VHH binders against Jacalin-related lectin 10 (JAL10). Designs and how they scored, part 24

Target 1, 292 residues: Jacalin-related lectin 10 (JAL10), of Arabidopsis thaliana (Mouse-ear cress) (q8gwi7)
Amino acid sequence: QKLDAIGGKGGKQWDDGADHDNVAKVYIRGGLEGIQYIKFDYVKDGKTIDASIHGVSGSGFTQTFEIDYQNSEYIVSVDGYYDKSGTMQALEFKTNLKTSEVIGYPKGTTKFSLGGVNGKMVIGFHGSAGKVLNSIGAYLTTAPPTKSQLVGGLTGGEPWDDGSNYDGVKKISVTYISTLIRSINVDYEKDGQVVTRYHGMKNGDTEEFVIDYPNEYLISVEGTYNILPDDNVLVIRSLIFKTSKGRISPTYGFVSGTKFVLESQGNAIVGFYGRDGGAFDAIGVYFSPIPS
Below, E stands for the ipSAE of ESMFold2; O stands for the ipSAE of OpenDDE; V2 stands for 0.75 times the mean of E and O plus 0.25 times the DockQ between their complexes.

## First folded at step 14 (VHH; framework vhh_8h63_2)

Design m2 (from r5 with Y56W R100K; at its last look DockQ between E and O 0.85; V2 from the best seeds 0.00; counts 0 for: pae O 2.3 > 2, grease 24.6 > 24.2)
Fold by ESMFold2, look of step 14:
Structure m2 (fold): chain B 292 residues (1-292), chain A 119 residues (1-119)
Amino acid sequence: as target 1 above (292 residues)
Amino acid sequence: ELQLVESGGGLVQAGGSLTVSCAASGFTVSSNWMGWSRQAPGKERELVAYIYTGGWTEYADTVKGRFTISRDNAKNTLYLQMNSLKPEDTAMYYCAREPKYGSTYERYWGQGTQVTVSG
């Protein structure tokens, strides 16, 4: 999806295109009379693409804003500030994780927001520039699922990863004993089919938490992790699940140690990853925007 | 052949004390994770106290400071000392051997011993 350029008239049109996976870095050079140029480093197939300078190189200062694309950061919106003469005077970039400094001098200008569409990310820019940056537009695409941090024992057991290419979670079966989680069994939906993934030890008490997908979404995993003194290993001690309909599972296992919450506003859980080795050592999730 | 035999239950006045025991055979208590759980009528079974092979313990919040789990390795017996008993502690008390980290055997329950706390 191409968003029209916003800002002042003037300058020559430029267009970095949409054939990118992400933005890696933004370079902005300011000057006495506004933003002199902008430049973007893009990512394609894990490689950085050094795009053209848009505007002119002057005696101003260069400010940069890095996007940690390797850790699922991406630009969601840009606030722009232009004046009556058609000069872009300031920009501010927002990602899913942070907001840049306001770059430039926004006083006495018209503010606009570019992007900010739920579930979308910026993968390219276009606009107009001459002696200064005049206008800026963007290309949007659907943001990829976001990988949560891993919680629990980060060194014990062996890693596993179901990936994020599922439509949703239909059922979680939790196997536990009195003091810890032994395993999970996850039924995913993919293209109308159930895909089952199992992680951990099979022995213990098993309970099911059924989610009425697609009318209901899994949105939160909470629990605790703590060291096992005998083994000197951190493991998941308890789990609790929450859905988009406000349903809350029983607490599985035993509340002990450090509390964690894996949830992201507006997103459903569409995949799991973690570690297991003698129990259920660690858990993480993939988030994807809930369909509107 | 595995066996867990609980004993020592009975009727006790609120505020009183009681010790329940669990004699084990077919395995060594000190080499296993062991616990006490309880179940009141119409309620789900819940963990009360737990002891790991190294002797570390964990307790449910509802019994902390009142109950003590212990074991006598020479007698191969697990104990639960219950002090300051409340009517809410009334339940069937079960001991269990639980699978350790990395083990593949199933939990084994005893048959239980009734503890009834009056008034």
Scores: ipSAE 0.711, ipTM 0.898, lowest interface PAE 1.0, mean pLDDT 91
Fold by OpenDDE, look of step 14:
Structure m2 (fold): chain B 292 residues (1-292), chain A 119 residues (1-119)
Amino acid sequence: as target 1 above (292 residues)
Amino acid sequence: ELQLVESGGGLVQAGGSLTVSCAASGFTVSSNWMGWSRQAPGKERELVAYIYTGGWTEYADTVKGRFTISRDNAKNTLYLQMNSLKPEDTAMYYCAREPKYGSTYERYWGQGTQVTVSG
């Protein structure tokens, strides 16, 4: 998706393109007369790519804004200020994790916002520039799923990972005994088909929690983890699921030990990963933006 | 053949005490995870307490400080000492052999013993 450039008229058109996976770093040279130039380092196939300077290098100051793309950080929007002459005076970058300082001098200028589309990330920029930056636009793509932390026993059992290549969760079947979670079966939706993944031991009581995908999304996994003294292993002892419609599952298992919550505002759970040693040793999830 | 036989249930006044027992046969209580669960009318069965093979115990929040799970290895019997009983404790109480971690054994229940607490 291409967003039109915002700002003043004038300058020469520049376009870094949309063939990137992320933005790694922003360089801005500002001065009293406006933003002198902007430059981006992009990410493609795990490598950083240097783009050209857009504008001119003057006697101003250079500020940088680094995006931790390796830890799933990405730019979601850019706020800016331009004056009556159409010169960009200041920029502010917002990622999914942080906000930059206002770079430049925003006084006496028109404010704008570029981006801020739910579930989208910036992967490229375009605009116009001459002696100063005149306008800035962006290319958007769907933000990738993010991986939660792994909770529970981090060293026991064997790791498993369903990945994040699903559209949503349709059903979770939880097998449990009085003291712990034995297993989960997850029905995923993928391209209109149901894909089921099985993890853990199947012996025990099994209950189903159905999610009305695509009208409803799984948004939260809560529970507790605690050691099994006899085995000296840390495992998931209880689980609770919550949906975008405010539904809450029963408590599965036995509430014991340390409570955890896996959730991300505005995101749905689209995949699971964990560790299995005959029971749920550990659990994690993948988050993806809920479609608007 | 596995068998669990609960006993000791009855009517008790609020604030009173009661001990229920579970005699096991066909397996060794001290070698298994054992638990007490209860089911009140119209409610789901809930775990009350369990004891690990190593003797460690855990309790539901609703009974912590009031109930004590224990076992007599010589008698191969599980016990639940219930003190400071409340009307909310009224339920059928079941003992169970729980599968150990990593085990493929199924949970095995007793027939239950009724505990009624009058207010």
Scores: ipSAE 0.197, ipTM 0.646, lowest interface PAE 2.3, mean pLDDT 92
ESMFold2 (binder alone), look of step 14: mean pLDDT 84; pTM 0.837

Design m3 (from r5 with T53R R100K; at its last look DockQ between E and O 0.10; V2 from the best seeds 0.00; counts 0 for: pae O 4.4 > 2, placed apart)
Fold by OpenDDE, look of step 14:
Structure m3 (fold): chain B 292 residues (1-292), chain A 119 residues (1-119)
Amino acid sequence: as target 1 above (292 residues)
Amino acid sequence: ELQLVESGGGLVQAGGSLTVSCAASGFTVSSNWMGWSRQAPGKERELVAYIYRGGYTEYADTVKGRFTISRDNAKNTLYLQMNSLKPEDTAMYYCAREPKYGSTYERYWGQGTQVTVSG
């Protein structure tokens, strides 16, 4: 998706393209007269690509904004200020994790916002520049899912991973006994089809928690983990699920030990991973932005 | 794919000793609850020995003091050392990846290895 450039109409057109996986670093040289140039390091196939300077190098100051692309950070939006002449005066970058300082001098100029589309990330920029940066636009793509931390017993059992290649969760079947979680079965939606994945041991009572996808999303997994005294292993003892509509599942299992919450604001759970070894040892999730 | 392959069974005289082995693939023996069960002709399968992930072991009353369950992590293999064997120990011996927790067991079984103790 290409977003039109915002700002003035002066300068020559530049276009870094959309054939990138992420943005790694932003370079901005600013001055009292406006932003002199902007430069980006992009990421492609795990490598950084050095792009060209857009603008001119003057007597201003250079500031950088680094994006931790290796840890799933990406630019979500860019705010900016341009004056009556169409010169970019200041920029502010927002990622999914942090916000940059305002780079430059806003000077009571016109404010704009570029991007900020739910579920999207910036992978490239275009615009115009001459002696100064005149305009800036962006290319968007779907933001990738992010992996949560693994919670519970981290060393026991066998690892499993459903991945994040699903559109959503439609149903969770929880098998439990009076003291712990035995297993979960997850019905995923993928391209209009239901895919079921099974994890853990099936012995016990099974209850289902249905999510009305795509009108409703699973957004939170809560629970507790604690040692089983007889076996001396750390396992998931209880689980609770929450949806985007505010529905909360029953408490499955037995509340014991340390509480955990796997949740990411604005995101839905689209996949599970974990560990099992007869008991449900550990649980983690993949988060993906909820579509607008 | 999870697989268990038992071996080491055979004919042994009463009072003798025998070690059966279970080679596992597709999972790590040391990271799982493992056990040995046996089934004699006309009898139900019974749990013989169990080893927890933490190394804690349990035994059926009928084999306590005579049998020892162990594992070799490097070989990803489960063992059952059987001493002072009795004719009543004659059975097909199965190894299993199995949970103890709960009133019921869900197990992955091998094909078993036959142990015959002559009187």
Scores: ipSAE 0.019, ipTM 0.512, lowest interface PAE 4.4, mean pLDDT 90
Fold by ESMFold2, look of step 14:
Structure m3 (fold): chain B 292 residues (1-292), chain A 119 residues (1-119)
Amino acid sequence: as target 1 above (292 residues)
Amino acid sequence: ELQLVESGGGLVQAGGSLTVSCAASGFTVSSNWMGWSRQAPGKERELVAYIYRGGYTEYADTVKGRFTISRDNAKNTLYLQMNSLKPEDTAMYYCAREPKYGSTYERYWGQGTQVTVSG
């Protein structure tokens, strides 16, 4: 998806294209007369690609902004600031993880936001530039799955990770006893096939929560974790699941200790990771945008 | 040969007190995670009180402050002291041995003792 350039009129059109997996680095030379040029390093097939300079070299400050693309960082939006003469005076880049400094001099300008479309990331830029940068536009694509924070006991048990290479969750089976979660069993869909992953202890009461994928998506995992004084370990004590159709599972286990919620607006859960040992110690999820 | 035998149930007036007990054989109560659960007619069985091997306890919110779980290691017996009883506490009360952290054995239930609280 190509977003039209925003900013001032003037300059010559430039277009880095959309055939990239991510942006690795942004170079901006700004000065009192405005943003003099911009350049992007892109990512393609794991390699950085150095694109053309857009604008002219002149006096001013050069600043860079690095994107940690190897750890799932990507640009979600750009705030721009242009003046009545059509000169881009400042830019600010926002990723899923951080916000750059404002680069340039935004005082006395019109602010705009480019991108910020739920579930999308920037993979290319275009715009116009002459003696200064006049306008900037973007190419968007669907963002890759992202990993939630891990909640629960971070030192007990052994780590496991189902990854995020699944289309969706079809069923979760929870095994629990009176005061804690023993295990989960997740049925994923992958290319029309069911893939099952099991984590934890098999003894206890087992209940199933079936999701009508792809007509319904798992969107939330909530629960509690608390210490087991006998073992001096934090474990997951309770779990609740919620779907895109407003369905809510029973509370599995026993509400005790610190509450957590793993959810992300506009996203479905497509994978799990966590820790288990003598019970179910910790849980985390992968989010992927729900198609719209 | 595992056994859990509950006793001490009966009819009690609202606001009254009652102690139920659970005599265990075939295992040591103090070495295990033990609990009291209850089931009213037409309802799911629910946890009431729980005691871990080291003596730490947990209670359902509905009974907290009114009920006390305890054990007598010499008699190998689990107890539930129920004070300030309400009609809502009417249920069959079951004791259980539950699998500890890392254990693979299944939960074992007693046969239950009826507690009836009149309004």
Scores: ipSAE 0.728, ipTM 0.906, lowest interface PAE 1.0, mean pLDDT 91
ESMFold2 (binder alone), look of step 14: mean pLDDT 83; pTM 0.829

Design m4 (from r5 with G54S; at its last look DockQ between E and O 0.66; V2 from the best seeds 0.71)
Fold by ESMFold2, look of step 14:
Structure m4 (fold): chain B 292 residues (1-292), chain A 119 residues (1-119)
Amino acid sequence: as target 1 above (292 residues)
Amino acid sequence: ELQLVESGGGLVQAGGSLTVSCAASGFTVSSNWMGWSRQAPGKERELVAYIYTSGYTEYADTVKGRFTISRDNAKNTLYLQMNSLKPEDTAMYYCAREPRYGSTYERYWGQGTQVTVSG
């Protein structure tokens, strides 16, 4: 998903490619004559990769902008400013978490924006450069899923994590007794195949909540958690599921204690994680943008 | 072998009181999670009251302040005292032993006792 370079004519074409997982760091050296060079450190398989300098060094300043890629930060867009001579005069980088300062001198220039597509991130750059940076383009990919907070009993049971590498949820089977949730069984779709993951105790009443994936998406998990007096542990007491078509499941279990809602506008739930032991102690989810 | 026998159901006028009981054999009531559930015609079975081994209790919102669950260890019997009865309390009332945190045994239901509230 290659965005064409924008900026001035001139310079020599360069292309860092798209075979990266993220951008780790941006290096810009410039001055009153414009942006002299740009360089990116990329990430591949958890390791940084130093790319080539694009442009040449000269008198001026060097600034860097770090992306906290290990904590799910990524570039979403770049604003650029080029002049009539074909020189990139300023750049501003935006991530999902922060915005860089404007690097350079944008007055008297044409502004453009690169990227900013909902649910997408920048994984590579290309452009043209000679004595200065002339133009810049980008490679986009789908942004990774995000992880919700974990709710419920955070010390009881043992942790589990289905991950987020699923296309969607096709069915949730909930096993419960009169006052609490015993387990969930999730049927995911992955590459046209059903992948099933089971978490918790098998004894109790079991009900199914079927989602008509891919015509319908799971978008919300809500419920309650409370202490079990006999065991002095917090557990999930009730669950309710909601879909993109406005369907709402029955309340499974028993409403008691602290209410929680795991939902993110524009996103579907594509994975679960949590804790279970003698029952179903805690739940969390992974969100991914719903296809447009 | 496990057995739960409910009794004490019957016809009562609105505003009245009734106690149902559940005699257990094959296990000790005070050592288990126990509950009363009810099922009205055309409706799903729903929890009414619950007692944990510690003696802590939980109630459905619809019966709080009117119903009391209790147990008698000497008689190995679970009780449900129902006061200020309403027509919507009409249902078959079931006693259950439920699996505790970490246990693998299944819920065991009694046969039920009918409570009918007129008026």
Scores: ipSAE 0.730, ipTM 0.904, lowest interface PAE 1.0, mean pLDDT 91
Fold by OpenDDE, look of step 14:
Structure m4 (fold): chain B 292 residues (1-292), chain A 119 residues (1-119)
Amino acid sequence: as target 1 above (292 residues)
Amino acid sequence: ELQLVESGGGLVQAGGSLTVSCAASGFTVSSNWMGWSRQAPGKERELVAYIYTSGYTEYADTVKGRFTISRDNAKNTLYLQMNSLKPEDTAMYYCAREPRYGSTYERYWGQGTQVTVSG
């Protein structure tokens, strides 16, 4: 998706393109007369790409804004200020994790916002520039799912990973015994079809927690993990699920040990990963922005 | 043949104490995970305490500090000592051979013993 450039109409057109996976770093040289130039380092196939300077290097100051793309940080939006002449005076970058300082001088200028589309990230920029930066636009793509931490027994059993290539969770079937979680079966929605994934030991009581996708999203997995003394293994002992509509599942298993919460504000759980052996050893999730 | 027979239930006043017993046959209590569960009227059955083969014990938060699960290996009997009883502790109490980690066998229940706590 291409967002039109905002700002003045002066300068020459520049376009870094949309063929990137992320933005790694922003360089801005500012001065009293406005932003002199902007430059981006992009990410493609895990490598940083050095893009060209847009504008001119004058007698100003250079500020940088680094995006931790390796830890799933990405630019969500850019706020800016431009004056009556169409010169960009200040910019502020917002990522999914942090906000930059206002870079430049927002002195009596027109404020704008570029981006801020739910579930999308910036992967490229375009605009116009001459002696100063005149306008800035952006290319958006769907933000990728983010992987949560793995909680529970991190060394026992065998790892499994359903991945994040699902649209949502429709149902979770929890198999448990009185003392611990044994398995989960997850019904995923993928392109209008239901995909079921099975993990863990199947013996025990099974209960279902149904999510009304796409009207409702799974947003939280809570529970506890604790060691089994007889077996010297750390496992998930209890689970609770929460949805975007405020529904809370029953507590499955037995509340024991350390509590955990896997939740990310504004995001839905779209996949699971973990470890299992004789029971559910560890659990993690993939988060994806809830569609607007 | 497996068998669990609970006993010791009865009426007790709030703040009182009671011990329920579970005599097992057909298997060894000390070689299994054993548990006490209870079911109040209109509520689901809930595990309140269990004991590992090692003798390690765990309790539900609702009974921690008040209830004690133990066993007599010689008698092959499981016990639940209940102190500081509350009206909300009123329930049918069941003992069970609990499934172990990695096991495939199902929980085996006793017939239960009624515990009633008056306010």
Scores: ipSAE 0.728, ipTM 0.909, lowest interface PAE 0.7, mean pLDDT 95
ESMFold2 (binder alone), look of step 14: mean pLDDT 84; pTM 0.841

Design m5 (from r5 with R100T; at its last look DockQ between E and O 0.04; V2 from the best seeds 0.00; counts 0 for: pae O 5.5 > 2, placed apart)
Fold by ESMFold2, look of step 14:
Order: sequence, then C-alpha cells, then structure tokens
Structure m5 (fold): chain B 292 residues (1-292), chain A 119 residues (1-119)
Amino acid sequence: as target 1 above (292 residues)
Amino acid sequence: ELQLVESGGGLVQAGGSLTVSCAASGFTVSSNWMGWSRQAPGKERELVAYIYTGGYTEYADTVKGRFTISRDNAKNTLYLQMNSLKPEDTAMYYCAREPTYGSTYERYWGQGTQVTVSG
C-alpha cells in the first residue's frame, strides 16, 4: 500500500520504491532553514542496500536513527512538521519498540502523521526535495509474525516448531493428567483449510477449546511450569487460553510452580513451538497483528 | 490384572477425621505415580493429593494442612488421612494409578468410596 506524500509543494520528486523487507537506518540533516536532506538504508534479503540522498548534501551534522531489524523492529509511523513555505522542519520516527527524538524545529508548523495503520510496517519512502525536504510518503506492508520466548523446560524433550505460516488458530485440544500437561493438538486455518499439529503424549484426559476464527482470535496462553521430582525435568503443569472476545478456558492440568503469560498487545497467536518428550516440556508462540 | 479397591468412607461429623485406603493389586504402588481425587455431585473430578515414586507429595490448596497422602509399600496400599473435615469435603473419593513421565499406559481409577461430612 502506497501512502501519498504529505507536506509542502516544491522540490523534485523522489521514490525509493517498495522492493524492500525493512528499513535499517535513517539519516537526517537538519538546520535553521529546515530539513536539508534525508537518506534511508533499506534491508533486502538480509543485506543493507541503497543509500540515496534526497535533498542537498553539504557541510553540517547528520542525525541518525537505527532500526534493529534483526530483532523484529520496524517503523510503524512518522510524524512530520512542515511550514507555510513548503519546508519540512522536523520529523519523528516511531517503531513498534521505540520513538526517535524529534529531529529539527517543529515550532510554528503543521503536524501530520504518516502511517500508523494497525498491523502495518513501513518498507519504503518517497517524497519531494530540493534545497530542503518538502514532503514525505511511505509504502506499507503487513508486519511479520514475531516469536515469543520459550517457557518451561528448556532442556528436556525434543524441540518442535509449527511455524507461523497460518492464518489463525481454530481449536486447541489439551491432554493432561492430574498434575501436568501431556500434549496439545492444534487446529490451524491456512488458506481455507484446517491443518492439524500434535505434540506430546496421547494418554490422559482430553478437552477442547474452540475459537470462532475469524470472528474471534486466540490472544493469550498462560499457565505454570515446575520440576517433576522423579525425573528432574521442568514440564508444563497447567495451561489457560484467552481470546479476543474475553473468553477464558478452564485451567488444564494443575497449577504448580512458576507462572508464565504469553501475550502481546494488539496481536493474535498464529503458531506454536515448544518441546515435548515424556510429557509437555515447554511452550512458545508466534504473534501476528490482529487485522483492523 | 489391575485392581484398586477403596475403603474407609462413611458419614463423619464436621471437624472429625477419617482415613480412606486404597489396596492395589497387579502393580506396585511405590513404582507409580498415585493420587486421590474427589467428585462432588454436579462438579468435575478434582485432584486432592498426589505422591510420586520418590515419595514427594502435592496437595490441592483446599486440603493442605488437613489431608495427608501416604503409602505402605509392604501392603501395597495408598492412604488418605483426612483431618478437620468440612461439609465441602463431601464427595466420592477415587484412588488412581497415573502414567509416569514417558509411559504410554492410561490412568486406572478405583470405583471410589463415599465420604459424607455433616453438620
């Protein structure tokens, strides 16, 4: 999706395009007469590319803003400040993790926000510039899923990973005995089809928690983990699931040991990973933004 | 052939004590994870007390400090000592052998013994 440039008239049009996976770094040179130039380093196939300067390259000090793209940071929006002469006077970048300082002098200007669309990230920029930056626009794409930390027994059992290439979770079946979780069975939706993945031991009591996807999303997994004294392994002892409509599952298993909560504001769970062996040792999730 | 036979249930006044027993045959109690669970009418079955092969125990919060699970390995018998009984403890009490870490057998329930706490 291409957002039209916002700001003043003037300058020559420029366009970095949308064929990028992320933005790595922003370079801005500001002055008393406005933002003199802007430059973006982009990411494509794991490599930093392109460094076109937009505006006038001269003497002075350049401020930079780095995006930790290797750890799932990305730009979500840009606030801009332009004056009546058509000059961009200040910019402020916001990522999913942090906000830049305001670069430049925003007093006496018109403020605008570029982007900030739920579930979207910026992968490219365009605009106009001459002696100064006049306007700026953006290219948006759907933000990628992010991976939670793994909780529970990190050394017992064998690792498994369903990945995050699913549209959503339709059902979780939990098998448990009196003091621990034995397994989960997850029904995902992918391209209109149900894809089922099973992890752990089959013996025990099994209960289902059905999610009315896509009208309802799985948003939270919480529970407890504790050592099994006979085996000296940490395992998941209990699980509770929560949905976007405020529904809460029963507590499966037995509350014992260390509590954990896997959830992320504005995101649904779209995949699971973990460890299992003689029981259900560890659990983690993939988050993806909930569509607006 | 596996068998679990509970006994010792009955009618008890609130504040009283009872011991229920579970005699096992066909397997060794000390080599298995064993537990007591209870089910009141209209309620789901809930764990009361649990003992692992090494002798470590766990209890539901509602019975901690009042109930004690134990076993007599020579008699191959599991016990639940219930003190300071409350009307809320009224339920059918079931003994179970549970699968251990990595085992593939199913849990085995006894037929239960009724505990009724009045007054």
Scores: ipSAE 0.704, ipTM 0.902, lowest interface PAE 1.0, mean pLDDT 91
Fold by OpenDDE, look of step 14:
Structure m5 (fold): chain B 292 residues (1-292), chain A 119 residues (1-119)
Amino acid sequence: as target 1 above (292 residues)
Amino acid sequence: ELQLVESGGGLVQAGGSLTVSCAASGFTVSSNWMGWSRQAPGKERELVAYIYTGGYTEYADTVKGRFTISRDNAKNTLYLQMNSLKPEDTAMYYCAREPTYGSTYERYWGQGTQVTVSG
């Protein structure tokens, strides 16, 4: 998806293209008369690509904004300020994790926002530049799912991973006994079909938590983990699920030990991974932006 | 090819102890849900103990506090330590690879080892 450039009409057109996986670093040289140039390092196939300077290098200050692309950080939007002449005066970058400082001087300028499309990330830029940066546009792509931390018993049992290649979660079946979680089975939605993944042991009581996908999304997994003293294994003891509609599941299992919450604002859970040692040892999730 | 070979059975006096072993081949004991079952003459086979991949164990009420299931990863062997044995513990003891939920394989049994407890 190409977003039109915002700003002035001056300068020559530049276009870094959309054939990138991410943006790694932003370079901005600013001055009192506007942003002199902007430069990007892009990511392609796990490697950083050095792009050209857009603008001129004059007397000013250079600021950089680094994106931790290796840890699933990506630019979601760019806010800017340009003056009546169409010269870019200041820029502010927003990622899924942080916001940059305002780079430049925003005084006496018109504010704009580029991007901010739910579920999208910036993978390239285009615009115009001459002696200064005149305009800036962006290329968007679908933001990838992000992997949560793994909680619970991190070394015991066997790892499993359903992946993140699902559109959503439709149902979770929790098998539990009075003291712990045995397993979770997950019905995923994928391309209009239901895909079920099975994990753990089936012995125990099983209850279902149904999510009304695509009208409702699973957004949170909470619970507790604690050691089983007799066996000296750390396992998930209880689970609670929450949806985008504010529904909360019953508490499954036995509340004991350390509480955890797997949740990411604005995102839905689209996949599970974990460790299974008979008992449900550990749990993690994949987050993906909730579609608008 | 999968194989489970039980051993260590024998005659023991009431109150005595005995350890039975189950040597596995074709799969890794520590990566599977393993269990011991027993079958006495004229009775149905009953579960005795489980050890899950994570090391969590479960026991039948009749053997809790007396039996201990364990494994040696290096030897790829499952064990059942039986203490305070009773005549009612007399049975053929079988080890098994238990199927996990959603697995495509069935329970796999060994040939069994006879444990006899005299009163």
Scores: ipSAE 0.019, ipTM 0.341, lowest interface PAE 5.5, mean pLDDT 91
ESMFold2 (binder alone), look of step 14: mean pLDDT 83; pTM 0.835

